# VH-VL binders against q9umr5: the designs that were tried, part 32

Target 1, 268 residues: q9umr5
Amino acid sequence: SYKPVIVVHGLFDSSYSFRHLLEYINETHPGTVVTVLDLFDGRESLRPLWEQVQGFREAVVPIMAKAPQGVHLICYSQGGLVCRALLSVMDDHNVDSFISLSSPQMGQYGDTDYLKWLFPTSMRSNLYRICYSPWGQEFSICNYWHDPHHDDLYLNASSFLALINGERDHPNATVWRKNFLRVGHLVLIGGPDDGVITPWQSSFFGFYDANETVLEMEEQLVYLRDSFGLKTLLARGAIVRCPMAGISHTAWHSNRTLYETCIEPWLS
Key: E = the ipSAE of ESMFold2; O = the ipSAE of OpenDDE; V2 = 0.75 times the mean of E and O plus 0.25 times the DockQ between their complexes.

## First folded at step 1 (VH-VL)

Design m2k (framework fv_mavrilimumab)
Fold by ESMFold2-Fast, scan of step 1:
Structure m2k (fold): chain C 268 residues (1-268), chain A 123 residues (1-123), chain B 111 residues (1-111)
Amino acid sequence: as target 1 above (268 residues)
Amino acid sequence: QVQLVQSGAEVKKPGASVKVSCKVSGYTLTELSIHWVRQAPGKGLEWMGGFDPEYGKTVYAQRFQGRVTMTEDTSTDTAYMELSSLRSEDTAVYYCATWGSEYLYPSHNFDYWGQGTMVTVSS
Amino acid sequence: QSVLTQPPSVSGAPGQRVTISCTGSSSNIGAGYDVSWYQQLPGTAPKLLIYGNNNRPSGVPDRFSGSKSGTSASLAITGLQAEDEADYYCQSYDSSLSGYVFGGGTKLTVL
């Protein structure tokens, strides 16, 4: 009787990372069909996000078709951006709850430590040089790099985030907005102790201005212009914000209190 | 720290094939990009190929294309390099190495190296 | 055939400075591709010394430094020590070959 749950992982991640999440779901909602999509695992998570969206779409279509009552998405970290684009490109999705688990929804402007075992963390102030090149845009992490000091470069060069946020025009923008608005609930989860997502408020559609002062969702042009439907969803009562302190980036999918507080209530 | 452990030395006849393994420890294979570099006795280093995350696939040096196959078994965290139609000039130490620095810095280098596998091709 | 040219040997006395050159072309170093340097002690695998022109991995002493200008790069070793005796290789990417290229190697002798 519970709707199926589809899980989309993050950067350098795999299905094994969600073992605890699956245990929690089985305990509270026994019989739930949970599918952790085993696509773009590990190094493949660096592939361009539009390529990942196409692959995940092919995997998601048959699951949605078998569940006429609807499905839930749980999308972790980079996976939350994949799910944003999926909901926009699919004319016929039947997603009830889209649970975004510490995802950089307005982008990333902070040093990542995913490769620090090989290299020291690079300065964020210089990453725009590589990320906003054609070569850099072939890497997923650069698809959501959002340097607040180089907005013109971000708007011109971002092949993914600027388009799905409606920050740069696209022929499909009106259809993408219509499709995204089909979602039942947008559940946003994140927190100040994440340590990776920078600013952490990006998980709630907040982001830096040119002075690195965080402006919350309601102060963003994308919200004020209702570019892809955030203002409409908020007015509908469909946006849920669930911040939690004390949780590091790799612990969002394995913390029981987080699950019970922020995820469990949205798994009908 | 990443450790790469390679299979033992091989002696092959001309025309045979050799398959060298590289087992990853300290990290999973899926978190790394493995490349292969060889060195003939008393000679320099020569890149053969490896996984390129920009293309999402394995790429090979032009001189080895058609003769080399690089595969990975993620269940055992082991990478393989198979070289066919062996010639005497293929006698070399074959190294596996991790490729890094490409995501946050516009530099491609080989950070960690296996101990090497000596392949001798003789009549 | 090495695409990047290094001198076959270089020598110095303990405490002195030596420089090892690496000469490329417009398709590699001249195209803006970064240079990395490796140290290989006899009978061992190469060890990364310098990446991205002049960055040192943890554990590499600051006596080792790199530089790049035009189509060439160089590795400088100051305060030479006996344990620095090794072969040194430069490495870059070549767009015309669509692959990584190494220099021919330089044998450093500490007198």
Scores: ipSAE 0.000, ipTM 0.397, lowest interface PAE 14.4, mean pLDDT 86

Design m2l (framework fv_mavrilimumab)
Fold by ESMFold2-Fast, scan of step 1:
Structure m2l (fold): chain C 268 residues (1-268), chain A 122 residues (1-122), chain B 111 residues (1-111)
Amino acid sequence: as target 1 above (268 residues)
Amino acid sequence: QVQLVQSGAEVKKPGASVKVSCKVSGYTLTELSIHWVRQAPGKGLEWMGGFDPEYGKTVYAQRFQGRVTMTEDTSTDTAYMELSSLRSEDTAVYYCATKDYFSGLYEPFDLWGQGTMVTVSS
Amino acid sequence: QSVLTQPPSVSGAPGQRVTISCTGSSSNIGAGYDVSWYQQLPGTAPKLLIYGNNNRPSGVPDRFSGSKSGTSASLAITGLQAEDEADYYCQSYDSSLSGYVFGGGTKLTVL
């Protein structure tokens, strides 16, 4: 018997994006109950991330309650950040494997088609003016905009990412860390040919310093301070890193080789 | 799968109003940003208005301000464009257009309705 | 009046290269806004051909390419085929008008 799988989609996505993933799971783990959450689909994926976390939390509670053996999460792109916050705010989650598919865990700093569609006149160097405003923070993509040249503004204005990463203090930080550490495995997936997540190492908790040099997870203050438990999870042997070249951003959920290599082993 | 299906041709007198519909199939309306573009016979494309992501709201082209109203009914997945105080110069094919959610494109005009011919004549 | 200027017509023989220009101003293309191109076959709705200056949607052959420099953009069609006979429109955003703008259109005739 396999644990249920809950899928959380990304920006401008819906359950349609996961049809191949569901086929793969059915082939390798027949009988698995897979629930793709149809919340915040399409344009609604632009809603503030804390609003999305609340909605997804309400949807996952009954699924987790009916699976005392535990559940797995597969969270794609922006959805990986929703799942990060979900695991921190739920003091009763029973997630075994949290599988993060190319999610900007340390944030985004790159010109993407999505940002260009939202803010067509803005270059990545100027997006901080919009994203770190109160109006900008009403859009999910601005909730994880992380401009390495304006780190002071990011720390002050980010209503989401800086808080869940423990980069800015929060009254609930200790409880959020304790809750997050309940996860069995943190499976990080991403790669250099993604083309959207910038830097791609953000999917592995790496990110730009002020000179746009990528520093890996172990060099990040959030890791060194163990702000939400990454150092503890790594010491426990609970972090899995599965980079793969040759995969574009919209293909992570539909590539069989990736599924077999990085996802399938964690769907007990 | 995804289609924008528009209402049929209309003939109107000057001074009347016309309301063109655009029904979304294969999606829910809330997953798309609908824009309206018109084309007079033998002439070019002219943007009338639609959801502008830069401003986070529906905006209308300056020349149509006060004459055009764009609405949507999410219960029927139908968008509407109503143009009032019609003139003979408003004779055109009116298109609804949007981003194809499943195409992965960011441009708002990658999926178009078939067009609705509106003729305004005395 | 269109705010983006295109030649009204261009022509070429099969296998040749043609280019269609799109000239804007400092409030649109010159302000850094991207240019998209649309192909319209007679009696049909426009179809997206190029977006983001030089990206092709799935199904558009690499014979079609775009470029942008200063206040102008250009669509290049190589290996011209009879089926390319259509009207072509450029499109951008204009900050002074706070809206999308189209070129006047170019009729391509394949001889």
Scores: ipSAE 0.000, ipTM 0.401, lowest interface PAE 14.7, mean pLDDT 86

Design m3 (framework fv_mavrilimumab)
Fold by ESMFold2-Fast, scan of step 1:
Structure m3 (fold): chain C 268 residues (1-268), chain A 123 residues (1-123), chain B 111 residues (1-111)
Amino acid sequence: as target 1 above (268 residues)
Amino acid sequence: QVQLVQSGAEVKKPGASVKVSCKVSGYTLTSLSIHWVRQAPGKGLEWMGGFDPRDGETVYAQRFQGRVTMTEDTSTDTAYMELSSLRSEDTAVYYCATDSYYGLGSYFEFDYWGQGTMVTVSS
Amino acid sequence: QSVLTQPPSVSGAPGQRVTISCTGSSSNIGAGYYVHWYQQLPGTAPKLLIYANSNRPSGVPDRFSGSKSGTSASLAITGLQAEDEADYYCQSYDSSLSGWVFGGGTKLTVL
């Protein structure tokens, strides 16, 4: 039998977005139990990420307990950050493949339509004023806003991403690293035509420097310091990179070629 | 696919209230943002209210504040718009519509519309 | 009352190009809020035609295009056809009203 699959959606999203993904899994791995978590759907996806992590944690515990052979996670967009935190805060997770589907793992620095809807008079260059306030940190999208021109504010004000990436000290950092390293495979998926995740290399732990030049994962302090285990996972052969061109942000979960190339091989 | 099915036509007297329903199928109500738009005979579209993600609350157009109430019953996937103290100028077709904010590619456009409910206010 | 200004009518012959303007202000289109366009055929509910200034939903032919500049937006229809005869509405968000606003509508007549 195949291991169960747990799906975590993204910002302003719900289980309905994954209907094609479920069809693909059923075709290639018939009998797989797939649970698409319908927590924090739609507008509730704006709630602080730590609140979402707690809710998703409560939902995944019984699923993992019923599957002693392990489970797979498929986590889309913002959901990939939720899953990053889940793997760190759970000292008993049994995740084999963590499939991160176009998620801003190093953060977001781009004018998205959701940010424009929430903060319409703000340019990406000015969003740091709102996002790095206590009020702004009550919105999930601000929890992973990463302004490369105000890295000092990001490090001091980010209540989520800077902590989970080990970019700012936290008393639980050592335990979070130990827990995250229990994962079997970290499968990173993304591409240049996504159109939303900015820079798109954030899905592969790359990000802008102060001049907006993208530095890849191996050049990041997070990687070099091995803050939560990326360097260790890469040395173990546990990180899979699967970039694909021609796929827009809302199409990652509905492209058959993407599924067959990047997802299907990791669903044992 | 999302479908919005509205309740049937209503005829009301001035001063009465009307409650129009909008049943959502093909998706769950809590995953959509429902808006209400009306159109008087031969006139243009007028937004009455709907979900505002910036405050996580339903917002009403100032013109209707105090007269309109928009509610949802998640157990039946049905949204409601109640307009009180009806006047003859409230005679219009009332539409429910959803702004597609699911997925980061959404632009809050009203992409699914109900068929409309004709409300006639006459003595 | 309409916050966004559209011409009340436009007309064209089959095969020609027609443009419909939508003029806003600094509190809506000028503030960078997106413009959406709707087509309303006689006796029907409005249908989304263009979203986020220039994007077409599935099923809308490429004869329809949208653009935005400053405080205004425009809908262009090329290769005009008889079935394009309808009312067209622009829509945006207005920060001073904290709500969605529509244009007054433009009746397109195909001659």
Scores: ipSAE 0.000, ipTM 0.430, lowest interface PAE 14.1, mean pLDDT 88
Fold by OpenDDE, second read of step 2:
Structure m3 (fold): chain C 268 residues (1-268), chain A 123 residues (1-123), chain B 111 residues (1-111)
Amino acid sequence: as target 1 above (268 residues)
Amino acid sequence: QVQLVQSGAEVKKPGASVKVSCKVSGYTLTSLSIHWVRQAPGKGLEWMGGFDPRDGETVYAQRFQGRVTMTEDTSTDTAYMELSSLRSEDTAVYYCATDSYYGLGSYFEFDYWGQGTMVTVSS
Amino acid sequence: QSVLTQPPSVSGAPGQRVTISCTGSSSNIGAGYYVHWYQQLPGTAPKLLIYANSNRPSGVPDRFSGSKSGTSASLAITGLQAEDEADYYCQSYDSSLSGWVFGGGTKLTVL
């Protein structure tokens, strides 16, 4: 039998977005128990990510308990960060495959539609004034805002990304790293035509330097320092990178070719 | 938490300029949007201008455009408001204020205020 | 004169309920922008009382409430107390002016 699959949605999303993915899984892996967690849907996805992590944790614990052989996680967009944090704080998770589906794993620094909705005339160069303010971190999108031109503010004000990355020292860094390393495989999915994740390489832990040059995962301090286990995972062959062109952000969960190429192989 | 401390009272002649300071503590100035609001004696509150992160720039009320300049010194965490060509009707208490909430599809409220600076313009 | 219109004064006896209206237009309240309310005690700086139409900051009693409908907003005070005597201002954003706007203020007298 196939291991259960747990799906976590993204910003302004809901379980409805994954109807095609459910069909794909049902067709290719009959009998798979798929649970799309319908928590923090729509505007509620703007809640602080740590609050979301707690909510999702409460939902996944019973599922994991009933699946002693392990489960798979498919986490889309913002959900990928939620799942990564979830795996960091859970010392008893049994996740086999963690599939990060076009997630801003190394953060976001770009004007996208979800930002335009909140701030129609906002420029990315000025969002630090909001996201790194005393109250900015109460919004999920600010929890992973990563301004390469204001590194000090990021490191000091980011209450989520900087912590799960181990970029800021905290008492739980070692334990979180240990917990995260329990994952069997980390499957990173994304592509250049995403249009939302900026830079798109963030889905692969790449990101801007101070000159907005995109550096790869292996060039990042979090990797070099192995602050949360990326270097260790890569060394043991546990990281899978699956880039795909021609897919827009809202289509990652609804593309058959993408599913067959990047998702299906890891649902056994 | 955020605290705003303003400079002392000013007495100016008509035609002169006044520059009021607002020192921020508890958080970096660069992480805040500073606004200025004045209140003439016995009158209501009047927004003068401030930084709008949605627009990514400092915006001035139409009434004061060309006569007011708002600046920031990040090295000292101090915001400034300079009003030139002062008139008797500019006599008011001037407040700096900053926000702590960004709502969906809305603009900021001012939940932190300085103590106010009285500016008197008289011959 | 103010973009947002408030009654100049309201009054009530201790324990009573009073309401303060704030009337805007299609370019501010009617455009969907949040309404905020401030309380200003005599000789003090304004204090945020209600934000985003109906939310109370920490420390604000639940006897204060805000609402918004159409082009207007309202501040309600139940169980009126002597210390509630103050000036109250509504605030919003006006797209036609590209700036924040205040109401003219309402003086609340506790009889």
Scores: ipSAE 0.008, ipTM 0.494, lowest interface PAE 10.5, mean pLDDT 91

Design m3a (framework fv_mavrilimumab; at its last look DockQ between E and O 0.66; V2 from the best seeds 0.00; counts 0 for: pae E 11.1 > 2)
Fold by ESMFold2, look of step 3:
Parts: sequence; C-alpha cells; structure tokens
Structure m3a (fold): chain C 268 residues (1-268), chain A 123 residues (1-123), chain B 111 residues (1-111)
Amino acid sequence: as target 1 above (268 residues)
Amino acid sequence: QVQLVQSGAEVKKPGASVKVSCKVSGYTLTSLSIHWVRQAPGKGLEWMGGFDPRDGETVYAQRFQGRVTMTEDTSTDTAYMELSSLRSEDTAVYYCATGPYDLLTGYYKFDYWGQGTMVTVSS
Amino acid sequence: QSVLTQPPSVSGAPGQRVTISCTGSSSNIGAGYYVHWYQQLPGTAPKLLIYANSNRPSGVPDRFSGSKSGTSASLAITGLQAEDEADYYCQSYDSSLSGWVFGGGTKLTVL
C-alpha cells in the first residue's frame, strides 16, 4: 500500500514526457496510484507561476483528501518551484516526500534552448530588462529569473521567487514558513551535466554571488536567516541531497539508475 | 501600475533639435523596453525606435536613422528621444510606449502609453 | 505609403457588424508575425484592443474580435455602438525593415 504520487511537470511538458518514470514506479512499487497533472501543458507552461500554483492546488486537493496517510510529490524543473509554492500556500497539505528533480530552486541565470528560441538575440546579461518589467513577470520563466548583477531589481520586481524565498517582506511569510515545514522530506536532485539549470547548484539551493561565484545552500542568506525553513529542515535531517553526474536536463525522468538511487527510496 | 508621463509641448524652428522626456513611475525604467511612436496631425501612427531585446540594443526605424537618439537616465527613471535637423513635416505628437513582450513569437505590443508631447516645427 | 494597408474609413449603423482589414506581405504578417490592434479616441493616446491576432486584454468586450489569414488580418466589431467611433490601427513586425510597423489607420464612423 504505497502512498499516491503526484507528478508536476516543467516548461513545455506533458504527461507523455514522464512515461518512463511511471513505468519504473509501476515495476518497483506495483499498485502505486500515480497522477501526472495534465495542466498548463506546452505553451500554457509559460503562464505566470502564481496562476499555475492556483490551478495545481485545485487539482491536488481532492487527491490529498482521499489519501489521509499522505502523498509524495515529484516535481521536475519549473514544476519544482510550483511545488515549493504549493507547500507554502497550502495549510492543509499532507506531503511526505517532496522530490525536486533538477529544479531551479534559487533561480536561473543562464541561456537555454527555450530562452534562445524566445529571445534569439538576447543574452543573460541583458534579459533583466524584459524579466524585471511588469509584463515580463507575466511569463513563468521571468518569475524565477535571478540576475546576480541586478539584485535590487530582482528583489523589487520578482513577483514569485523573491517571495517564496522570503527575500522580500510580505504579510504571509510566517504562515508560508509554517506550512513548508510540515513536509516530511525534501529530496534535492540535480547534477553538473544538466546543461539547462544555471547554475546547476540552483537545484540544491545554491546560487551565484555578484562575481558569479557559486555559494552553496549553507552560504545563502535565505539559509542563514532560515527565511522559509531550510536551516530547520536540515537540522531535522529532512533534507536529502542526491547529485548525479552524466544526466542531461531532459533525461532526469528517464534514467533508471537515477530513479533507483534518488527517487525510489522516498516513495514509501 | 506603470505610468508614463511626458514633457510638455515644444515649438521649434527648422534645423533645431528637440528632446522629449518620458518619466516612468510605478516601475523601474531599466526593467522596461521604451519605444517611441509619433503621429502627425490628422495622420497615422509611426514607430520611431526603441530598445529591442532580440537585438540587445536600441533599434531605430530606417526613416529616422541618423537623426534620432534614444537614451535613458536610470537615476531619474526617465527615457529621452532626441530628434535633430527638424523639418516642418516633423510636426507631430510624440508618444512613449511600452508593454509585454511575447516570449514565444518575439512580438512587442504597446499597452502602456504616455500622454503625448506636441512638437511644432515652424519658422 | 504604410507597409500595412488599411481602408481609410469604414461606417456602420448601431447594432451592425463592421470589419477593418489589414493587408501586409510575406515580410510581415505572411512571415508569421502577430498582428495587434489599437483603438484611438479623439485627443487621446492609443489603447491596445487586440493582441497576438485574436486575444482581448481584460476590459475589452467580446464584440471585438481579430483574425489572421495568409498575409492579411481583420478586426471585426459586432453590435456596433456609438462609443466605437474612433481610429483603428493594426501593427506587426517587418523582417525586411527590421522594425515595427503600423497600418495607415481606419476611421470608424457610427451612423
């Protein structure tokens, strides 16, 4: 009797993208009810992240209600930010394992194929002009764009990441921290060969300083101030870090060794 | 809410220059892509130029290349458009505008507009 | 001459349907670039009416609609009302000019 698993996809994804992960779960934990949320697929994944959080919240409520013993979340790429916001805004969630699969938890500061497709002549150094504008914040990618060279603009303009990280004052900070801390385990997965998440350490709450030197989770202000509970979770032994080399961004949910090592142990 | 407030009307002689300002409030100028559009009396809208993130620089409409300069002062959140070698046909209302950039198609739409600045060129 | 061609004027009676065309070329609308539409009331700045061919911003009633086919676009206004009397402009990007272009404008008169 395994807990239900809810899968939240990333940018330009659909439930078909996770077919191998679903197969691995069925083979190793037969009888597990797995739901890949079929919301904000394809182009719709560019909608504002708060809109996505609201829609995914409405979808997970009945699943969680039918499983009072708890559920697990597997959240891929952009979906990991959606899930972290869900854990903060839902005072009634019953998530045991939150599995963050190569997600830009501290933000993104790098050129990607999707960004090159959207902004073919722009570089990461000037994308802040788009992302830190009122209309730029209407796009999900810009909701977690984190330019280390324009920290003041990030802190003032971010409608999503700066808020869920507790980097900007807001009236819900105490309640969101309390809700987030109800999670059983936070499982962080990522690696140096991802090729998309930049820096890849963002998947482990690491990020650039102003000189583009990566500061690890324990060196981040959000950790040191315990702004949303990372220091508390680590002290409880509730944070699992599972880095793995040799996996590209689109291969995290289709690698059996990664599944067996980093995911399966947490799908009780 | 973003607001664009432009400088007041100007009267200039042919051959002079004009510099129109556009002060941004409700947001930081460096986070916006400001474009300039003019409209001669009784005529249509004409794009003059602006920052284009696809090019990573300010782009000027071919018709105005060499006569127009668009600058920004981030300390005052103010954008400027300067048009030199003025002629009588440059008599127009000059607007600054900005708006969402469609990330999938690279289109730029203008949903915030300044009130307009009338520039009259007469001898 | 405007890169995008619009009729200079269109008229209709209250309650009727009017259509405003916007004709481009293979370097703009025909290249796949979106069309936006603006409404301009006398003495005011333009206002965004339709974006990305057919989308309405909040506050724009559903009697305004846009479409695109081939190298042309169309703005349709149904249930025509007196307050719809205005100038209407289409806008797109042109790859040969490397810049944004507006149509010449259409004066809508409500009879």
Scores: ipSAE 0.007, ipTM 0.421, lowest interface PAE 11.1, mean pLDDT 87
Fold by ESMFold2-Fast, scan of step 1:
Structure m3a (fold): chain C 268 residues (1-268), chain A 123 residues (1-123), chain B 111 residues (1-111)
Amino acid sequence: as target 1 above (268 residues)
Amino acid sequence: QVQLVQSGAEVKKPGASVKVSCKVSGYTLTSLSIHWVRQAPGKGLEWMGGFDPRDGETVYAQRFQGRVTMTEDTSTDTAYMELSSLRSEDTAVYYCATGPYDLLTGYYKFDYWGQGTMVTVSS
Amino acid sequence: QSVLTQPPSVSGAPGQRVTISCTGSSSNIGAGYYVHWYQQLPGTAPKLLIYANSNRPSGVPDRFSGSKSGTSASLAITGLQAEDEADYYCQSYDSSLSGWVFGGGTKLTVL
């Protein structure tokens, strides 16, 4: 039988977005129990990410408890960051494959329609004034806003991403790293035509330097310092990179070729 | 702002096909999720299929697979539903229904409906 | 049988309260998919009445309300008026069918 699959959606999203993904899984792995977590839907996806982590944690505990052979996570967009934190804060998770579907793992620095809906008069160059305030950190988008021109403010003000990446010290960092390292496979998916995740290489732990030149994962301090286990996972052969061109941000969960190439092989 | 205007009533013989149109105004066609729903006389609503612009996919209800085709012509802002191999049981009012993606709920909902097209299948 | 089950009819007098149930399963309402409600007046196209379980579109009076619990949803109508006489349909998404499903419909008669 196949391991259960837990799906975590993204910003301004819901379980509805995954209907095609569920169909693909049922076709290739019939009998798989798939649970799409219908928490923090639509506008509620703007709630602080630590609040979302707590709610999703409560929902996944009974699912994991019923699956002694393990579970798989498929986490889309912002949901990939929720799953990063879940794997760190849970002392007893039994996740085999963590499939990160176009998630801004090193943060976001781009003007998107979602950002303009929430902050209509802001541009990416001045959003740091809002996001790195206590008020701004009450919004999920700001929890992973990573302005490469104000990295000092990001490091001091980010209440979520800087902490889970080990970019700022936290008392629980060692335990979070140990917990995260229990994952069987970290499957990273993303691509240049996404149109929302900026830079798109953030889905692969790459990000802008101060000159907006993208540095890949292996050049990041979080990797070099092995802050939460990326270097250890890569050395273990546990990181899978699956970039694909031609896929827009809202189509990652509904493209059959992507599913067959990047997701299906990891759903044992 | 969105308005849907459907083509007029049709009478068809068994075995023929029918193509119903739905002209969209007040919004960009390619940004709308266009769905087709039918209703036989005195019966309930039955979803036939629809298009999701977020993923670019058209999905058909299982019982219409192989008989229905849904297309759109962006140059005329018109969506089409073609049903083939018509039987007397296909006699129904056919509706197009649509709405933009709702960011606040994370769903499409059928905010706007066409007036309906009566298709009668008789020998 | 419909995938979503509604009573075929309900009735009430002007000014009374009526409730219409919509019973689903683990593949639709129980899976967390939202429930929408439509009102169909005689001879007209359906009109969206309630969306995403409990939200009202602009122009729908607050005497119409929706709720969801477990695998079921309900539509409540208070202060019944003659103009409310119509067919009411619930709708959700069903993952096992990979498509939208409607309830069988409920005919509301205002006595």
Scores: ipSAE 0.184, ipTM 0.679, lowest interface PAE 5.1, mean pLDDT 91
Fold by OpenDDE, look of step 3:
Structure m3a (fold): chain C 268 residues (1-268), chain A 123 residues (1-123), chain B 111 residues (1-111)
Amino acid sequence: as target 1 above (268 residues)
Amino acid sequence: QVQLVQSGAEVKKPGASVKVSCKVSGYTLTSLSIHWVRQAPGKGLEWMGGFDPRDGETVYAQRFQGRVTMTEDTSTDTAYMELSSLRSEDTAVYYCATGPYDLLTGYYKFDYWGQGTMVTVSS
Amino acid sequence: QSVLTQPPSVSGAPGQRVTISCTGSSSNIGAGYYVHWYQQLPGTAPKLLIYANSNRPSGVPDRFSGSKSGTSASLAITGLQAEDEADYYCQSYDSSLSGWVFGGGTKLTVL
């Protein structure tokens, strides 16, 4: 039998967004128990990510308990960060494949049309005034806002990304790294035509330097220091990178070709 | 938490300028939006201007445009409000204030206030 | 002269309910902008009392409540207490002025 699949949605999403993904999984892996977690839907997805991590943890624990052979995680967009944090805080998770589906794993620094209703004006250069304020981290988006021009503010104020990345020292860093390294495979999916994740390479742990030049994962300090286990995972062949062009952000979960190429191989 | 400490009382002649400071502690000034509100003796609150984090610029009340300048010194975490061409009507307690900006709704509220700076304009 | 209009004064006896009105226009309250309320005790800086029409910050008793309808907002105080004697200001944003605006203030006297 196939291992259960747990799906975590992204910003402003719900379980409904994954109807096509469910169809694909059912067709190619019949009998698979797929659970799309309907938590923090819509505007509730703006809640602090740690709050979301706790909620999702409560939901996945019983599922994992019933699946001693392991489970697969498919985590979309913001959900990918939630899942990474989830795997970092759980010392007893049994995740085989962690599929990060177009997630801003190394953070976000950009305002696209997708977010224009929240950011009606150009916000990229000024959002640090909001996100890194005493109150900004109450918004999920700010939890992974990564301003390359204000690294000091990021490192000191980011209550989520900087912590799960091990970029700021904290007493759980070693344990979180150990927990995250329990994952069998880390499947990173994203692409240049995403239009939301900025830079799109963030889905592969690439990100801007101080000059807004995109550096790859292997050039990141978190990798070089192996602060949360990326270097170790890569060394053991546990990281899979699956870039795909021609897919917009809202289509990653509803593209058959993408599913067959980047997702399906890791559901067995 | 955030604390705002303002400079001391000022006495000025008509036509002069006054520059009030507001030192921020607890958080860096660059992570806050400082606004200025004044209150004439026995009168109500009047918004003078403040930083708009969405536009990344300082916005002034129309009444004070051309006569007020709000600046920041990030090296000292101090915000300044300078009012020129002072008049007797400018006699007031001047407050700096800050608070959270709500990304979802766009509203801004003043949760934290300085202790106020009394500026007296008299001949 | 204030963009938002408040009664200059309101009074009530201890235990009573009092209401302070804040009347705006189509360019502020009527445009959908949120209304905040501040309490100012004598000789002190204003304190946020109600935000976003009807929300109480931590530490504000539930006997304080706010509401908004049309171009007006209202602050209600139930179970009036002596310490409630203060000035109260409403605040909103005005699109025509491109700035924040305050009401003229209301002096609440507890009899």
Scores: ipSAE 0.550, ipTM 0.811, lowest interface PAE 1.2, mean pLDDT 94
OpenDDE, second read of step 2: ipSAE 0.524; ipTM 0.797
ESMFold2 (binder alone), look of step 3: mean pLDDT 88; pTM 0.916

